# Ledger of designs, part 6: VHH binders against Uncharacterized protein MJ1128

Target 1, 280 residues: Uncharacterized protein MJ1128, of Methanocaldococcus jannaschii (q58528)
Amino acid sequence: SQPLYSENPVIQYFKNPKPFTVENVNMPVTYYGTICGKYIGYQITPHNVNEEARKCFYKYFKLKDKNPKEAERYLKRGLFLTEYLISQADKETAEVDEKNITFIVWRYNFEFPLYNLSKGWRGALCQAGCLKTLYLAYEATGDERYLNYANLAINAFKVPVEKGGLLKIRIYKNKSYYWFPEYASENPPYVLNGFITATLWIGDFGNKTGNADALYLYKEGLKSIKTFLPMYDAGDWSYYDALGHRCNKHYEHLHRLQMLWLYNKTGDEIYLKYYKKWRE

## First folded at step 20 (VHH)

Design A2 (from v1 with T52N)
Fold by OpenDDE, fold request of step 22:
Structure A2 (fold): chain B 280 residues (1-280), chain A 127 residues (1-127)
Amino acid sequence: as target 1 above (280 residues)
Amino acid sequence: EVQLLESGGGEVQPGGSLRLSCAASGFTFSSYAISWYRQAPGKQREWVSTINEGGSTNYAESVKGRFTISRDNAKNTLYLQMSSLRAEDTAVYYCAKELSYDELWEYFTSGTPHDYWGQGTLVTVKP
């Protein structure tokens, strides 16, 4: 009962937008207040925008056969937010191993004093969320334009942080490991939950599309998770980041959810170990 | 709508065996991991076992070697073969559709509960 791509009025709407129109679409605005003595105030972040977009797509998929009219509303909103994200993405080219890699990346338009990040900072969790959003848009519409952008988004994870991307090499016992920092910087805090989520979303994209880079990044990411998990062990509790900040109850719960999920997915005993060890 | 219906519970003596079943509907059964949980009186619900969409199985340490989880995708049914039952195995046993990671993340971020549980089946192990 779902209209074909070419027949979908929502798709037609986005194919033929009128330039210089004003859209009133209830954009997600996040209030940051004052952080470390600096007023950040209200911000529209690519993180919250992609989050809302994903929610819309998920609702669309659930409703498309049950309530097409309502589903269409969610689709429209999801697609709009996706288009917004596309409009906000920065396109960059970096040389990696004597090859030029073109990628798109989402930056935050404000400073984040908590981790000494300047305006224009970026992060892997947000990037992966945007990647997910683009692919969801592709799944919803079949429009390869979204897939093309997704392929550009994944490339950011191949580019070192120092070159504008989201790949950080993390050293442990004289070996190199891949990391995708939630807060990209020269010395990131190495937040665990964001890295796990980014890794899994990259993997999902790889599995769905066959993108070889995504699949490789996924494998390396999993390896890194297992390698560094012991460093996040605070006994009967876990650290939020590599700086030694303990999780609050909220993020402790997330870590345990992630551990159990990963255990059930992979069968790797290390995840079960920490699921059992860490408390809430 | 996701529906899960447990059956097979009952009273058994220590050392006995039971086989639980869970009939599932309302979703593509073969595409999801599915789990058994249990809740003993006065205790919190605890994870028992999971079989993922690929057929891989995991067990809690307390039941490892005694319980076997399996699934029949053609019948949309989950099973739990329990052997060498102990008094401490007494609980209401629940089957649950596990969340995809995306669903898990949405649950975490939105706070919307997405745990799909059956009504449970009571297992009582007593002399």
Scores: ipSAE 0.668, ipTM 0.915, lowest interface PAE 0.6, mean pLDDT 92
Fold by OpenDDE, look of step 20:
Structure A2 (fold): chain B 280 residues (1-280), chain A 127 residues (1-127)
Amino acid sequence: as target 1 above (280 residues)
Amino acid sequence: EVQLLESGGGEVQPGGSLRLSCAASGFTFSSYAISWYRQAPGKQREWVSTINEGGSTNYAESVKGRFTISRDNAKNTLYLQMSSLRAEDTAVYYCAKELSYDELWEYFTSGTPHDYWGQGTLVTVKP
């Protein structure tokens, strides 16, 4: 049984962090090195943190009936990282269609010169990953606090990028489409794989919780994927983003995996088309 | 542990019919897409058909109109009804649990394989 909020040692940890270090808790650290002449170095990112947290939760679920003791270790770590994510989230309110929407969003603590992003930039892939992490925490513990945060996180996808959220309206043939940019900016590069992943994770959240916003966003996201896929066709290869950057082998492989998965999921032949067309 | 056990294979004449079954265990059957694959001697394994968790079906062009995939979630069983069988349908048929997207993502990011196959059942189509 998960301890109550007030008794949760993770909460106590963040209230009294002095005895703990990054090393002590084995925080995920990513080395970025130098990007476009700018030394970024070692960073703790919400993206990598949520990834590690999710892995922990997955391990927990796998082990909880087989080895409860070991499972508990993973649960503790997952929850610790989740709480860290919560502590790093920015809470914002924006007016959208004459309604105030409160949401939380995760920001990166360093610039990303490749896409001319300043410190504090945000992205849909990271957001969706954090969303999933929060839900997994909820699933593991039944603590509705996590679900509440997840609901706040999903709200970011309803708020235009210009107002601090993660919704970008992308126009094609005089029609409007939803996009969730992996790198949110006024003119995002419209990275494909991140958008697909974000969309699918949003959908998963909607399906599991019944969150109407998530379900709607998922539907719109799928529509956008299908609509814009031709723009990412580089012949026997795919573009990574809408700027014309070709995928490396790593992300080409991901695109093909995503196409095949989407085909199997939806039956839409457009995904099969590109799965077959794109090579690795 | 994920287990898949195929059955129903055998020898059949061209034009004949055969129904394969796959008994699944060790995972929430209803939550996953399930597929049939086949491998002919000396050839690579090829996709035959998939039924997703919602019941939508897909087929390879080579079997479309002749094969029907179905599932019984209550029995954790996958089926493949084969009709109008041809010599080229001769192969070992495998049942496979498709990856959830989370599993796919994990595979992509960590390299950990998550695909599961049965031992297969042999289908031989000959006069």
Scores: ipSAE 0.680, ipTM 0.887, lowest interface PAE 0.6, mean pLDDT 91
Fold by ESMFold2, look of step 20:
Structure A2 (fold): chain B 280 residues (1-280), chain A 127 residues (1-127)
Amino acid sequence: as target 1 above (280 residues)
Amino acid sequence: EVQLLESGGGEVQPGGSLRLSCAASGFTFSSYAISWYRQAPGKQREWVSTINEGGSTNYAESVKGRFTISRDNAKNTLYLQMSSLRAEDTAVYYCAKELSYDELWEYFTSGTPHDYWGQGTLVTVKP
């Protein structure tokens, strides 16, 4: 293969037989290397793009009253990346419980062999990050178009993964629970950290906008976090997913941060229990 | 710029009481959970108590029933009422703005610090 390597933050826009360069802009990339013997390499992903856009909006809000000219540069970059995300979203309609639901969703244009995912897979963490990015763009500009897209993005969490969305029903003790899989498939690995983050970002959107679907999804997600949390306990360490993969140190640290945050937010002792038990 | 200014510390006899205050500025106080931490000489900082945005409170087991955390959002002020003080309570007491989830995620992904601490106020409980 012919990987792209860069020590320079400026990256060419798209590959074609006639090279072209996108001046005054660079796209964030992620290097995946080789996964299970398959070269993935450098990828522009909606996850990486929404993360950069959010950072730009946070800097804009921090600086807008102190250094408006520098703040404007961050605003323009954040909006550029947000418009890129909008341009890459797939708009779909699915029938759920005799009702048509229209939603937008972001996909990864490469396979992910660790979880046996084909090109075009999607994930709840990435989706929730794009949702937050759209809301930040709305906050920064007052442009209702961004809020309209955010409302379409939330709808993906109401649509079953089997119909192209991001809702998976998880069964425990003969009861159904909502799950938003970071790696969506008919039989997802149920990665914990991404589910927690997606649930919390959905809730933040619901709280800020009053979106009734977001508030309901948040409530159901919190129930599922609490219900399934014991399955991720490996003793003095935690599991990354429901397949028995232990966290590396980096994600164990995230799990501990998430437990403490949930305890501070909810007061539920189960989160403090695992915060104390998992040593990272 | 976030500022947290603790006051109300001092020397007290065992069984005595003190009320600590923390004046906050530079952020929307009512939107964040705020905590008390303490650090005894030669020890790591330890969590004491948290009050969240909605007024719900949590306490470390070692202080439960003796300490009461409260907030006055109109004055941007956090309080810690301490009673039945023991020698083990001797420490510098700090107030802290807790992370929003977005700040937690940014710390996780980039190492960017978001913790804001006061200078602390010393509480000394006589032997």
Scores: ipSAE 0.641, ipTM 0.819, lowest interface PAE 1.0, mean pLDDT 86
Fold by ESMFold2, fold request of step 22:
Structure A2 (fold): chain B 280 residues (1-280), chain A 127 residues (1-127)
Amino acid sequence: as target 1 above (280 residues)
Amino acid sequence: EVQLLESGGGEVQPGGSLRLSCAASGFTFSSYAISWYRQAPGKQREWVSTINEGGSTNYAESVKGRFTISRDNAKNTLYLQMSSLRAEDTAVYYCAKELSYDELWEYFTSGTPHDYWGQGTLVTVKP
C-alpha cells in the first residue's frame, strides 16, 4: 500500500511556537540539493523569507485602495514574515575606528561549499533585502520599531567582514573601495549582481529616510560598481564573480537589466557600453 | 493606476515635422524615466528615446539629430519633436514608463511584467 514515487518537493512549515506547539504556515523554502558533493537540501533562509515578505508588501500597496480585505491578508503575512526575520537577527556590537557600532545581521544556517562558507555565513544581498523588508513594514504601518531595526541593519554595512559585518575593502591601483559581499568571507568571490542590488537598496533607504550612513555607503558603492565593472567583462558575456565564473543565461539577463537601469539612472556611458556588449 | 495617452500623430510629407505628446497619470511622473518606442507594420517594437528624471536624454542611432525628447513635469507630459521625417519613420509611436529598481527585481525574480504603455499614436510619412 506504499505510495508511488513522487517528484513534488516537500515543504516544511515553522512558526515561533509557544511550548511545543506547531501551526500550519506557508514558509518559503529553497531546495539546494547537493553542492560540491555535500547535501544541503531544503532550507528556510532569511533571503527567501525577505523576498516573500517584500512580495506581500508590494501586493498590499497595490490592493489597499481597491480590495482592502485582500490587501489586509497580504499585510498580515508580510508583517508575520518580518517579525520572523526580526526574531532571527543576531544583534552584535563591534569597535570600528575607535567607535562602538551596534548592528543586526542575518545568517544562513548551512554551509555553502561553492565559496567555502561555513554554517553561519552572511551576505549583503540578504541583508539589503531584510533592510528593504523592514522599511516596507514601516511604510505600511507607521510603526517606528521597524525603522529602528532598519537603522540597525544599515550599520552592518559599516562593520568589516572580519568583525562580523558586511564591509570589505577592495583595492584597485592603490586605492581603497567599498564592497558589500553577497558571500561574506575574508576573501570573498566579489559576486557582482548582489553588490549592485545591495548598493541600490541601501541608496533607496538613505533617500527615503535621510539616513546619512546609508547615503554615504550608496555613494561609495556606486563608485565601486563603476571602478570594478570592467573586471567582469568576458567579451560578449559577463562574469558572475571575480573568480572567473561566467554567468548562466538567467544571471546574464540580470546583468543586462542592471546595466540599463544604471544607465537610465546615472547617464554614465559605461553602463550603456556593457549593456550593448553583453548580448546573451 | 498608470495611464499614458499619446497624441499628435498624423500624416506628413517627407522632410516634415511633427510633435507628439504623452499625457501621464497614476504615478509620480517626475520620479521616473519615460521613453518613446515605435512599431512599424510587421516589425517588432523598437526603442526611440528616453529622458530620465534628471532631464538627461538618449536616442536610438536612427533618430539622432532629427528627434528631440522633452518633458514638462508640471503638466505630467512627455514630448517628442520629430524633424526631417522619412518614410521609414512611419510607425505607431508609444509612450512608456520605465521600471523602478524594485519593479526590475520583481520581474527578474518572479517574471511579473511591469509593462506601462500607452495605446499609441500613428505617424505616417508619405512616400
Scores: ipSAE 0.618, ipTM 0.811, lowest interface PAE 1.1, mean pLDDT 87

Design A2 (from v1 with T52N)
Fold by ESMFold2, fold request of step 22:
Structure A2 (fold): chain B 280 residues (1-280), chain A 127 residues (1-127)
Amino acid sequence: as target 1 above (280 residues)
Amino acid sequence: EVQLLESGGGEVQPGGSLRLSCAASGFTFSSYAISWYRQAPGKQREWVSTINEGGSTNYAESVKGRFTISRDNAKNTLYLQMSSLRAEDTAVYYCAKELSYDELWEYFTSGTPHDYWGQGTLVTVKP
């Protein structure tokens, strides 16, 4: 005998509560339009999410003693976006020098035709932004879980790009140098501004936590910035990458800010030289 | 909130000396580069000198050899020792907390300003 309509298992399935929820949240998006003839459109990227999360944490720290109610709103949003980033991270393990390194990495869910990147590509600037975001979440909450994820995120910079990580070796005058490519591939374009930013955020993490790997990566990154900086000199202007693309005014301004900041940080005259030479 | 309070300005004869102080609070003083700037009447504000968190110093050409910047991290205080003063040194002198790299990046990406300046202290070199 067949069950009654109200006892039908298909009907009961559709009457049950959903096994998941849909959240109405304000996620940052970027409109990429068309790049090299390929429509990319609106994208949610880990880069945009980590930037928004960091802004929320900065506002939290500014307001926490003066307007705790408003500060809590920024904390909640910053943590939500941080948890979103954690949920989107790929956890991987790679063998490097006969040792297994476990790391997490963030990927872009669209192609990037300018540098011939397939869907799922990754970059050091985005990674370092997520690293910074995780540390800010740890600083705001004291929750060691965020620091644990940050330590996994730093590990990606120890793994060669060929093995899924974010370390590329550049050769100059028969010596090997570390590079953290903003657009990771077998033959990356070696974009300068993203490498500088990633190096400096790795260093900040190392300085604040004592993470020995981060401190070492920072030292190696600084060495590479100094070594390769002359290759980005176009005269009274600078190159964006190692492919000969000159900066637009926006990124030229960033390069000048970075040179002045590095000079103030290190005292090395090479940065003052290029700050004065490169005009906005 | 970041606070920077300059003091030690005043009137001085040509060739004289003066020491400026800047009391800092509301941030971890030892973690930042701190600078002196100055602004003469009707002129743009100009950089004078910077001391980084490690104690390394640099100077504008116009003051090199005459001015000495220093910091006392235990007292959260920045100093500018000015010697061999000239009429051209007459200005309001400001101390400033330089940007962290995070603040630089936020300014670049969103235009959010992070300028932290003191109220200034007037130095007048008599004719």
Scores: ipSAE 0.644, ipTM 0.830, lowest interface PAE 1.0, mean pLDDT 88
Fold by OpenDDE, fold request of step 22:
Formats: structure tokens, C-alpha cells, sequence
Structure A2 (fold): chain B 280 residues (1-280), chain A 127 residues (1-127)
């Protein structure tokens, strides 16, 4: 259901900001230091920005009826970060199956040598997080502008990586499967947890909005998870990616959380199998 | 504040039956999946069963076919019907509100504990 539109001055402020206004706010800045001999330094990433925005919205929803004043602070911050993300998104058009698809995508403004990514690289986890953020903004405000941007964001998952999107076709036993790479490239490492999260966030968006593309992508994503899950089995532990890197304890824990959650969501026994098999 | 209160535990003979209840408050009960866990003496807590907001149920292999999870949304109550009880079923049984995936992700990224558990109810299966 569409949320009610709010005439709250805070909402209106960020919907129509005054040009040349300086926003002195706390921004999530990540220090990357030196990676593979290259100095990356401090970076503002769409990943960290959307993460903080989502946290703000979650707090807003929790507090809006209990402590409206405090809730408003979180709303204000969430909306600012959302608007920032919108301003940083690139709008692209690609031809897919003889159809033009317009989409927005968030890129990183630095190289990531660890995976040989050049400046401007993108990833599905970040994209899905931004998608989630936009929808949360929509839920908070009722402003359809956010929903429209979300619809553009979802389109990126329909576009092949080779054409600037976030869809990678992964082949297994002569069958094609959808993948949304956390690190988009011609030969991505196929990180599992990021793909799972992206898939689930896409699904949530589809379920909430009825977006047919999102629903389809969600279905295909789930199929892919089940198909490739055995390849991430390292015995009593799991692999982080398809390159054979084992999870650290942090990501191992995440995999187990995801397995149990997926089992409870879908009833598919394969998730329970690996939840039980993997340790932490 | 989320509150969960388990009841119905007790001593039962092998092969016997027992019904546990969990009274929930402090959240929209019908909107969340809710689960049973158990912890045997000297062992780690283990997942037993979950019923989601749609009424779908899942079970651990060790209890499948013997335990039945159900819920009454009007009463904000979770149930666990246990049958064919075995000695290895002896444990403190806990009711838990499950996290949405967004909550799960937030927990993972922020480290903020979101474990919603009751105090538990003891089930002892012995001759």
C-alpha cells in the first residue's frame, strides 16, 4: 500500500533544497589506506551512505510514535543521505534483447586493486542497498519520486555487466543462471553473501511494490543460490567467493544466518543442510 | 519491549507428550515468524522449529514428525506440541521472535544484539 504523503517541513526541505546551501553533516567516510600497494585513502562510498540512511529510517520507524522529536532527527538524516545518493547516481540506457532499458547505477569513485577494479566500478550489494534506501524513503514520506528512482535502480539488475548493468549469467551444467555480483566485472569473484542479500532485497522490493521485474529477478536469484550453494561448501566451513577464499569468522556467521533465514522463508532443505554443516 | 514467556514444561516419560506455550507481547505478533529453540545441559542452544507469519512451518530433523509448531495470532501465543518424546529432548525450551531480513542485516553490520528470548521452560524426559 502506498504510504500517505507528509507535508512535514523536513521532508519538503530535502525534496526541494536551496541551491548553494552547505550541509554540514556527518558523512560515512571509509579509510581504505593502501590496497595492493596503491593508496586509496578516505572515501565516501554509496555502500556506506545507503547503510547509514537505512539505519536512520529504521530508527525513525521505531521512534515516530514514541518520540516524534527524536524520530524527526533520524528522518532528516535519512532523507539527506537518500537525496545525496540520488545526486550521485548515474543514469544509463542499454539495449537488452532489442529493448532499451534506462537505469540508474551507483559507482565507486576509486579503484579497487584487490579485485582489479578500475575507478567507477559497481556492485549488486551496493545497488540493492540503495534500492532499499529509496524504498524506505518512500515508505517514510509517501513521495513517489523515491519510488520512481527505485524502479530505475531495479532496472540495473536486468542489464548485463558487459552493458553497464549488474546482471551476470553464470553457467552450470550447460544451463544459464542469474547472478548479481557484489563486484561487477567480466570475471567476478562471485561473492555469496552479497548475492544473497541483493537477491532478498530485490525480492522485498518486488513483494512490496508488485514490480514484475523485481519479482522475476528474485525468483531467478533464489534459483541461483540453491544451484551454486554446494560450490561454496568447504566442509565444516564455507567459502566466501567462488575463487576458493574461505570465510573469516565474521562472514561465516553471516552465511549461517542467511541459511537459516532462507530455510525459514522458503522451506528448502538445502539451506538447512548447510546451516547445520557449516560451523562458526 | 518485546516479551516472551514460555510455559508448559515438566517431567514426562519417554514416549509421552507435552504441549508448550509462549505468550508474546510488545510487538505485532502476527507480522513475525516465531521459533522454538532448546538448550540441553552442557550443549549449545539449537533451533527446533519455526512458524512464519504466513503459517508455514519448518522443523529440525531431530524433531520432524514428532513436534508440531502452531500459533494463535488472536491470543499472541505460540505452541509446540511434542509427542514421542525421547531422553535427548530434555532441555530448556525457548521461544524467540525471528528477525526480518532487514533486522538480521542490521544486526550483522552493527553488532547490536537482537535476540528476543523468553526465560525458557524446562522439559525433562526420563523414566
Amino acid sequence: as target 1 above (280 residues)
Amino acid sequence: EVQLLESGGGEVQPGGSLRLSCAASGFTFSSYAISWYRQAPGKQREWVSTINEGGSTNYAESVKGRFTISRDNAKNTLYLQMSSLRAEDTAVYYCAKELSYDELWEYFTSGTPHDYWGQGTLVTVKP
Scores: ipSAE 0.677, ipTM 0.917, lowest interface PAE 0.6, mean pLDDT 93

